# Ledger of designs, part 1: VHH binders against Type II restriction enzyme MwoI (mwoIR)

Every score and structure here is a prediction.

Target 1, 363 residues: Type II restriction enzyme MwoI (mwoIR), of Methanothermobacter wolfeii (Methanobacterium wolfei) (o59646)
Amino acid sequence: MKNPKFTENQKEIEKEEFEFLQKLNFIIKESLELFNTNLKNSMKFINYITLPIIMASIESKSFNPFSEIIEKHIAFILNSKMNSLGYKFLPLGYSSDLTYENDNSIIHIDIKTANLENPSDFKDTVPLGINQSSYPGVLDCKIRGKNIKADCKKIKVYPNIPTTYNNKLTITNALLFIYPDYKEIIDEIREDYIAIRELISINLKDILTPIEGSLEEFLNYKPSNEKKRLEPILDNIVRGYFIHDKLRHEFSENVEKDLEEFEKKIIGIAKKLKEREIKPVAILSISIPNGELAPHYDDEIVSGKSWGSSFRYHYKKSGNSVFKGLDNKASRAVFLHINKEYLPVLKKYFDPITVYELTEKRL
Structure headers, positions and changes below count from the first letter of each chain, unless a header shows other numbers; antibody chains aren't numbered by Kabat.
F, E and O are the ipSAE of ESMFold2-Fast, ESMFold2 and OpenDDE, as the mean of both directions, binder to target and target to binder. V2 is 0.75 times the mean of E and O plus 0.25 times the DockQ between their complexes.
[cut] stands for letters that were removed.
The coordinates of atoms that the task and the answers printed are left out; those that the model quotes come from them. Centres of patches stay.

## First folded at step 4 (VHH)

Design g01 (from e06 with F101W; framework vhh_7aqx_2)
Fold by ESMFold2-Fast, scan of step 4:
Structure g01 (fold): chain B 363 residues (1-363), chain A 124 residues (1-124)
Amino acid sequence: as target 1 above (363 residues)
Amino acid sequence: QVQLQESGGGLVQAGGSLRLSCTTSGSTFSIYTFSWFRQAPGEEREFVGAISRSGGTTDYADSVKGRFTISRDNAKNTFYLQMNSLKTEDTAVYYCAAEDWYTGSYLDEGYDYWGQGTQVTVSS
């Protein structure tokens, strides 16, 4: 569906968004200490999901190791808490971070990080993947290698989230973690990051072996130890595993040495992040029902047939606002947590009355 | 699936040496990162050393660097920990571990396969 129809029942959407927000706020309050935990308890999960994503990001020169690693760490912690609050993990896609359902809704959660010193990363807009919308989309890329024959245009991005699914409302939520020391963290890992990019740059054609003619086989690959309830997480692990396994079997002796160095640098980044006490300044929830995503894109962004990677949604819209109608505001963003010492900085970018009052109500 | 079995532990005097071996069997994968961890009575399990898939890179805990050496013999599906200049504080159960996904040699949560452990006791 190119342009999802808006649901007629705004009160139902507002009620479900508010109930989700209350449950999410409870999880965040109870889990603040866990978000400050070193990556040790989630590194296995992160590695299975992030390795192919990191390699693809490096190829596109948009690599941010903080975002790739920390967002998956946060997702792993959040996943452990959702079941206790009546949300069942829902297998709807291979590229989604988290998707859950209860009796009334399907909720897709996208975990994001932002630098407090770069307001354009968190003020007024949020970048969304095509897998988080009701638009039909494909990954319009090519796997770079010596013989490029695989065209990612055939890879469908799932789920193509409908406005309703199995008679339940679908909600896309961006959960944004804002950090004060983002630049310092990036600076600490910069040398390893540069080394990784240089290694990929000089060896890209050899390291990224093309999946020639095997795209259908790759998409249908199933491990013998797959478990149905974990199917979408397991499918992402399986796809990461298949890519990794393919690289291992196609390695020349020189590529093997370069892969060893690449892995050593990734381990170095993980070690540096583990040694920091990473604490968010604020946690911002940006929630929107899928029926309202489309109207906020301009004509150049709304291609409808093929999406590159992401698009931006303006969450502080003028006119009718379903979510913020609950507090008579024209935006869909609300803080779940604020570190009080950073409140003066946050007030420069957000409505301090709405932000503070809503956060205080949920203590 | 891979199974790991340690050998070579025992009693040794401070300043002495021991060589631990870890043999793998039933492997369906040809490439693993291998590591040694240890656990002293009443303490948490700690990283000791790691060797990469090719054997081209090694990493060690600061407490053992310069005294311990890790190596591998791919033809024998075995890797080793050579322990020199042993100290009383090196007394622990030593575990070998294998990791397929290269998440981090110092992160025990990243390792899928573990041996049962071998006791090393260093007397004064």
Scores: ipSAE 0.000, ipTM 0.201, lowest interface PAE 16.9, mean pLDDT 59

Design g02 (from e06 with Y102W; framework vhh_7aqx_2)
Fold by ESMFold2-Fast, scan of step 4:
Structure g02 (fold): chain B 363 residues (1-363), chain A 124 residues (1-124)
Amino acid sequence: as target 1 above (363 residues)
Amino acid sequence: QVQLQESGGGLVQAGGSLRLSCTTSGSTFSIYTFSWFRQAPGEEREFVGAISRSGGTTDYADSVKGRFTISRDNAKNTFYLQMNSLKTEDTAVYYCAAEDFWTGSYLDEGYDYWGQGTQVTVSS
């Protein structure tokens, strides 16, 4: 049912937003050991996700799966913690990384990663996914005097983050994880990634399409009651399994060799990640106030990205540190959690603000 | 549904050898990736080794590389862990596990089917 207090009382809305930020802050603080654990101890999450990410990346032609792999690891930890607080995961219809609900609210959490060696990723503009693209709306076709090449009049997207939706308060939060330089890790896996993409695109491309026509039979085999919560991830796993079984019994030895090489290279990526120590340097939890956020499409047009594939909101950072660079909106709050061993490096970017004084404070 | 049962555990002297077996029943053996895990007293369950569906790829924990070998026999619906040069630190309950796909090789929660465990004790 519609709750009038949220629509008529701005102070109560801000109180609820801040209360959630405090809950999220507590989850992060209690989970620091999980985030500080090196990838060797956390491989149980990353390996499970690695294959679906690689397969999805083949279609997008991406050469940097590391950020997405680590974001899925973070998401796995958060899903467990949010569930323990009574929030239900919503996997359908939203463009945010994670969407949850309880009786009173719909929570949108966008997970971002940044490299400490590239300060512009956390000191300057933070790109945020459009959290409300599944809500009904109309796209603005003319931003900063530029015309959209695609016929945006036929594209519907909701440009506003509403205060309430379906009788629940909407709350949006960004989580930015800053890591030490992970370029070496990307370089270590890049060659295997490219080889996997070539194997699928050249050697298996003609075989994959006909086999996918029978995928529905395998999806119907798995009881939906047990696996529905993981359906988007499971689709790639089930497809991989089905393809392997059919190729083994119906196709040439060359195809079997290509599948063995595919398995070896995926396992090789997992091993390289497993042998690395990856700890976040800092975690920023940013509460995004309810209201209208203008989409920034000029950069997408200039960059040659697909107009319809990723609508983004940007917050400009104009200062020499993440806190000074944040927009001066009265209701915005930020919490900073820092891995103690990186304090000498981080003071370089957060001076003159004392790092210890920022760890648990609303700004 | 598939069921797994370990055998071959027991007491052995340091430097000795043991072979563990895991027998499966219920489902088609050849479609599974198989793994061994172990749990020492007071510790969490840890990965030991894995073998792919084809048998062409094997993987091992660093602590057992060069000493342990995993293998499978599709005709007997059984897979094995050959343990050589055993150390007192290898003392644990050993579990076999099965997964429909490779992605379970390092993940205890990724495995759908588990055995009951078999005790291995290595004395000095």
Scores: ipSAE 0.000, ipTM 0.208, lowest interface PAE 18.1, mean pLDDT 58

Design g03 (from e06 with F101W S105D; framework vhh_7aqx_2)
Fold by ESMFold2-Fast, scan of step 4:
Structure g03 (fold): chain B 363 residues (1-363), chain A 124 residues (1-124)
Amino acid sequence: as target 1 above (363 residues)
Amino acid sequence: QVQLQESGGGLVQAGGSLRLSCTTSGSTFSIYTFSWFRQAPGEEREFVGAISRSGGTTDYADSVKGRFTISRDNAKNTFYLQMNSLKTEDTAVYYCAAEDWYTGDYLDEGYDYWGQGTQVTVSS
């Protein structure tokens, strides 16, 4: 419709969504320093759990090897702050990272992390599973990027999350943390990782692991398209080190020296990570419209390009990044934080860059 | 394009009060985040306080927190800095500034538009 009209009910829905954006903005700005220091502190904490994850990520050539640790820290901080705003954590089987409720609404927050070197993950869209929001999606009739039939039509897909649940409005927010490329950090610790692997294969094979099969699987592992988790294997090796370290008094001088060298390499990785401050480049809040608002937006704002592709929310489509029923058309995709050192890079993808703004008159 | 114009500067005795005003023109008042900066003779420009588009969020430098209050009046397209319990150390040229981007640390290089400045002199 050229000149769509919002009903009073649809304006009230946007008002609730916008009020949540205000609360989210408050807790993010209040906690900004905590995010920076907690990310730094989590990178400093190297132990028998985190080291295998980092090593497995290096071995698999993961693009963002620290994303799992970062996302857990973000979730921890947010959960504490959401509770202070009167929201109760609600563990549901939905694919959203965090779900909360109060007397009037159910809040779904999807924590997203993106690498500055992979702009397809942040510049125009965010990944959004169909059951992470109440907004219906549209699929193109394609397999392998080609139309199935000449007369193929778009397929509408409806989420299992209702627009209202038990008289509570469904509100969905994708909270995107953009980080610098970790390549330099990974390159810096790779030598220590190789040295650890060499020590295990030559000097420590029979002492580090209580499970010999796990060590041999690790030593002979070759990355492939068939994905098998390497983390449990590395975990068993590292646990073996700590178990045997407690029994060092029963071992020879040569074993003592080898265990000390292994520990020195682990400490080397920890020190290199501690000297790297991992701070977000920017924090972007993306308010996904409640599905009841769908008649006022283009069908393609939540879409997938082929059967089996993940859906994406297209927050930069014309007219789709604003709260249409509110005065001043406040933005649905808005920065809560920008690190000024990265402004030139961000301006390549966002021009102009819109910072969070409150409307002066609300409908 | 927004233009900013300061007023309300002058001479005041230590312990006194002064209100600075910044009027906006040339575009929508509510599109920008507004801030006050000051620069004492021979020193670098420093952040004083900020107010969001709606007036719902304010922030202050530690040196003025509890003494200064930033506010806005949308009907007058004006935002204010109420300065109470003034000290001789508050003597500076005060600038209002606007940005359409948030820098996270209120550094002056992140602001797009600046007023001409207004002199505040606090005598002992």
Scores: ipSAE 0.000, ipTM 0.099, lowest interface PAE 20.1, mean pLDDT 71

Design g04 (from e06 with F101Y Y102F; framework vhh_7aqx_2)
Fold by ESMFold2-Fast, scan of step 4:
Structure g04 (fold): chain B 363 residues (1-363), chain A 124 residues (1-124)
Amino acid sequence: as target 1 above (363 residues)
Amino acid sequence: QVQLQESGGGLVQAGGSLRLSCTTSGSTFSIYTFSWFRQAPGEEREFVGAISRSGGTTDYADSVKGRFTISRDNAKNTFYLQMNSLKTEDTAVYYCAAEDYFTGSYLDEGYDYWGQGTQVTVSS
């Protein structure tokens, strides 16, 4: 049937998804100033714990140095606020992001950040892992084998998350924070960052390496290759600096000058960052339908374009735009926050812009 | 936790000099960075100068740069603001402030500990 009727169970699933959206909207609106303050504090008041993360991100051209810190602060605040609304943190090993449960459902929240200057990260689709949704999808054409006839098949993909777990409904929400371009900020601190690397590698290596290899490993760290090793490297750097401070009396005048220059460069980075106010351009909530709702939504809403299992959820397809089983025709993708100064830029990618309030508002 | 107490304020003629001291008690002195702020009558509190934990890095407001010098003495648990070539515009209540070494801030809302203030009056 082209337009199948919703069962009572399917309507209850959509009611649960919509109820979560209402609660998420409340959390985001109440917590926006706290998100901004925590981000300001972590970015502008740099210390030896946050500096290694920023440095590692800058070294990778594909990595936004602020994305990991932003996502961690959002996760921390959401964890606190979800408990106040009856959702308990559920430490599942199969989900890549935050998972919570209440009496009726298990909620998977996928936190995303996007750069306003890279619209491919937000304008039509969001990346989605097989462990982040219960919604089945279809891979587009898959070509297999070199110099063998191309075999273009549509392959049905089954997610790792079931539609129901221990008699509780599984729901998925992608929470996307869009930020302004950070290129100018990165460029401003790059000189001091390079100077720090040279001071450590050339002048201070014999002093700041009482713990073998830690600083050299950090300087050669690439987030895409060795992210699991970052925590021990951070601990070793912090501890190494602490040891050095206790031994200052044993160092020559030249070493003391190099250490003072190192500290000066770190303070220089902190000063440049404290003068920048980093606030989201917009916050978008995308309610990804539960797998039991598949007969009512586009069969290609989850698609991949690579040889692997990478997927994209096409949230702007007309068949995916609203909660079809609900009388209110509420939007599945809706803005929880918008900075009006960026409205002309956002209008290039969203027309209309649907903002969630007590009733939906179009800008 | 650290407690801060200013001293050395008073009345001085324009072109003169004055040294403010901030004595700390309670916590370990050597782990803090220190700053001076001032508040003129009817104005907002403004940054004057800061000194890092090592003493190797100092920073000053443009209005005092070249005239004021901040220093610290870890053995005496005290830090100082040497004010030279004083102007009538330097008249204010001066506050000392302390911040943790690892969380450093130069914003008045971001400082961990504050003194009670000491009055400096510069007459023409």
Scores: ipSAE 0.000, ipTM 0.198, lowest interface PAE 17.0, mean pLDDT 69

Design g05 (from e06 with F101L Y102W; framework vhh_7aqx_2)
Fold by ESMFold2-Fast, scan of step 4:
Structure g05 (fold): chain B 363 residues (1-363), chain A 124 residues (1-124)
Amino acid sequence: as target 1 above (363 residues)
Amino acid sequence: QVQLQESGGGLVQAGGSLRLSCTTSGSTFSIYTFSWFRQAPGEEREFVGAISRSGGTTDYADSVKGRFTISRDNAKNTFYLQMNSLKTEDTAVYYCAAEDLWTGSYLDEGYDYWGQGTQVTVSS
């Protein structure tokens, strides 16, 4: 729905959103060096999470096997900075989003990561859940296994959070970190992973199983002391895999050789990952309009997802990605950081590239 | 950059004792495990013993348990392997090694830093 006339309250809402964008820009620029992830440090302190995730990502041929590690690192840094600005972390029971409040506002920061080799994740839209924004979403009217777009209207869905709660304005920012393709390192460890799976499928299948339990059970697993030189290596991985203690004493010489090969492959993967530093190519900030502003934005800024309960926000199209009530009509989707070495690649998907700049003069 | 250098090797008679030293240089604050390995002629490299950064945890290969003791002197940036009741089969080149990341492994592939080795020869 198009309506060009903003109320004074709606102009004030956009002003508050824009002021938060300025704060977010400051946080990102101040923390830029801290967003460089060193897998060596990650492996050292979160081995029980990192190795199973990477192995699972290789198995599924994921475009970004490091995304969970990166998102946790980003969240830690952002939480520290938001707290220093007087925002209190406000966890939602059903959400893993970064949600904060102060006396005047409730802030939702949705961290997204994308790989340069999968442009559909970053070139035009960002997915949103009903718990991340006050903006009304839409669902496609699709029958499972059939697309009926030609004969259907889209169904509006209500957000799970209001535009204002107890006089606190709801503000949502999606923060998208774009990373380079790490295909080279994935290819380097792929053969070792294939060898590990072959050993498990034909030789070790009866003694190595994934742990289905809670994090507490995972952390408290204690293997047998029978083979001291094998136990410590496997303990780092068997928090995701279970070795049956009763079978350890029954190992034949051939099974022991297979376990040693398994260990060597795991150590090889761990050593290769320790040497990798992951840096963002670009950081894009997307200011999602508060739902009170919906009458002023085109219906096309949201679209449904075929099989999910989330919707897409279209941030790239200029008419749908500006602060419409502000005199300067600043962009809602702006780059806070660009690694200039990747400019030629980025320009294939963003033309022009809109970069946030601080002016000398105050607003 | 971390560098390790062994000393104290030599010729000793069976039943004798020898103490090996490994001096560390560079930044060692990230090291979690210090270890000794050995390699006899024509054999694969094998684990001998390990000590944690704090010195609170030690581990030994079964072949040397009760005869060898690993210890650390943080003030001297040095760790030691005290070898008692030496046997002819203990003849080998002894290497000190260090690990930045706790992999829980005593296989040589797990270690980040290695010394050049020091020869120990035990005569009958």
Scores: ipSAE 0.000, ipTM 0.262, lowest interface PAE 16.1, mean pLDDT 70

Design g13 (from e06 with S54T T57Y; framework vhh_7aqx_2)
Fold by ESMFold2-Fast, scan of step 4:
Structure g13 (fold): chain B 363 residues (1-363), chain A 124 residues (1-124)
Amino acid sequence: as target 1 above (363 residues)
Amino acid sequence: QVQLQESGGGLVQAGGSLRLSCTTSGSTFSIYTFSWFRQAPGEEREFVGAISRTGGYTDYADSVKGRFTISRDNAKNTFYLQMNSLKTEDTAVYYCAAEDFYTGSYLDEGYDYWGQGTQVTVSS
């Protein structure tokens, strides 16, 4: 519905959303240098768990290698600050990145990263799963290429996050970090990745294959066709290498040299990533209408053509871009930080740009 | 679950040598990358050197390159820091540290397992 009615508790819900926005703004601005420095630091801790994730992204164009590392680090920093603002961490938000409570509300924070060169991921919508909000979705069960449409209809799907829990209001916020295109970093490490793959498939094949069955799956992996994530496969291979290292005493001198080169190349990738600057272009806070303020699927402020539980929230639509129940009407989607050097590029997609201050200003 | 214990610290004159040892217990020694850090009075803890799991990669702080050598003995569950041509500014508490894989980090917060420290004093 295009005209959602004013709901009971709207003023209370928006008051909690706005209070969270103020506290979030304080944290981000006070901790901006910590985010910049610690993002570099998180990449310094590349290990046998995180390296397979990065290597998988070199094979898959649909996977952002830095999003998992950066999002985990942002989550860590936010978690360290939230308790000081009267929010208690809750482990019950399994599908959101972070879940907290205070006396009046439960707050779900979904941390997003976007590449500046992919404006469809940030310019007017944010992608959300129904499991990441209290908004109900619609599953569109389309069967392609078989004309069996009569048995596939839109199915209403209810979110796993309730609108209220233990008499507390549920608030959802998407915190979006926009980063420069890191393709140059990926291209730089690609040579070392190819060398590692060659060492595994040609030089270490007969050693690792008997230890790790997933090695055959790795060697035959085709990301565009299979859509299988490579990280679990590579994780098993790398872990197999380390946990079976006790058997290496019986290997030939040439095998030991190849294993040393394998380790050297992995460390080389970690060093190259460690030395890179990973500062956000901008940080955007999007307060998603939740509870009884949740928009209807057909109101054109959400969209989704999927047989999965995902939708896009159109945060620039005026009817849902402002806190309606507050005397001081603030925007639901505002920048908490902008790197001034990128302002001309950002203005191509955000004009005007609204930066959150005690009084909002437009750039 | 790995535990670390330093030994070999003490008093030495400038230009002298010391060998520090770090003995491990608990988790399998060969899966760990080992590092040495030091902390002088009133200063931040700083990186000294690291050795990878295979020993095929070593790294050192610029201030100790050519003077210090890190090594490991997997059969003895021990790794070492050989310190030569010691200077008064090398005076510090030396800590050994372990992680499951060396990342090239010079930050102490990257290491999960730490020893209690051993004092090295270099007199002029």
Scores: ipSAE 0.005, ipTM 0.411, lowest interface PAE 10.1, mean pLDDT 67

Design g14 (from e06 with G56R; framework vhh_7aqx_2)
Fold by ESMFold2-Fast, scan of step 4:
Structure g14 (fold): chain B 363 residues (1-363), chain A 124 residues (1-124)
Amino acid sequence: as target 1 above (363 residues)
Amino acid sequence: QVQLQESGGGLVQAGGSLRLSCTTSGSTFSIYTFSWFRQAPGEEREFVGAISRSGRTTDYADSVKGRFTISRDNAKNTFYLQMNSLKTEDTAVYYCAAEDFYTGSYLDEGYDYWGQGTQVTVSS
């Protein structure tokens, strides 16, 4: 039944979720400048090897082009800070989320990035895989949408993560970083990448392939569930370019011109990325309820595009937005950081804006 | 890590020529973009010229264009600044610099590695 009384176990689960939120707030507050500095340093060190990895990721319709770089840097900082707070890294499987444990719980942190220009990625819901939380969902075709492939029957979705594992509670948090303009720069760069790919495949193929197969391996690279090493392939392409460079004065006029264009386009892309100052507009923490809490929260999880394998969690629904078993009535979705310059834009999507403090504060 | 060392500086009369060399220590010469900067007495450090990692793209400050030529020799782990038709205004300490990417930056803050500098004095 809806709205049953909280059991002592359910109250303990919410206490554990809230305690983790407090620790996460502390980490973000203390580490924000370090996130920004590490990301800026990564942009400075984008080179001919890392640039094609970024460009290849643009071909994926479900993969954020910056997600791997951002997640790697966030993971580095979180690993160091989580250890200091008594959490140990736990390698549990194929999930892209970071998993840690302490004496009482297993913590799943799902790092998300969103573009301020795409409010559908942050204003009401977060996308989740069935392996990213213990909370069950319901797919319902009666919810209006063009991408739901269900047969208009209510279908229950059972998560792959149990509510308890090895006698520890499972806790899930989505940590959402909202950035300005990165889709705009990626869209700008896409044209240059396509031009580079065409130059390589049509005009420079033989020059850039002194190491057998390297260019074909790069051109045919497809992001997959299994992460392959791209660095050797890209290094071979770069090596090929440098090897032929020593014979520059012997090249035909057309070859020389095409190599010059190739280099200028690569340099142009690297320049745009290195000179971009990327700072978050806001950082939002979403405490996704443990599956044992399902009777107390709205079961409005909707499949958007990937029927049966992913769904959206509606964190703004009143049944989903508050820790119902806690006396403090804290929000399950709160801002840990806001760049005040963007406050007017954010208020178009969040009204009021709930900012985390020891006691809940609303702007 | 790369270390840079300039050589070839000295005293020369106006209208003369001088070739500066910058030699790198290490096995990674070919992955770097190289630039020359100079600092005249009482002036700020200024960009002189740059050469891309391929050697195909070069940039020069307007004040030296047509007189100076930057080049690189990957086999010798060395890059050069050929200075022709020298003027008294070219008197400065010349620095070589390297970065992992050629971004067209004319600010010295953009470069990762620097040499110690070599004095060029052009007398009237």
Scores: ipSAE 0.000, ipTM 0.271, lowest interface PAE 14.7, mean pLDDT 69

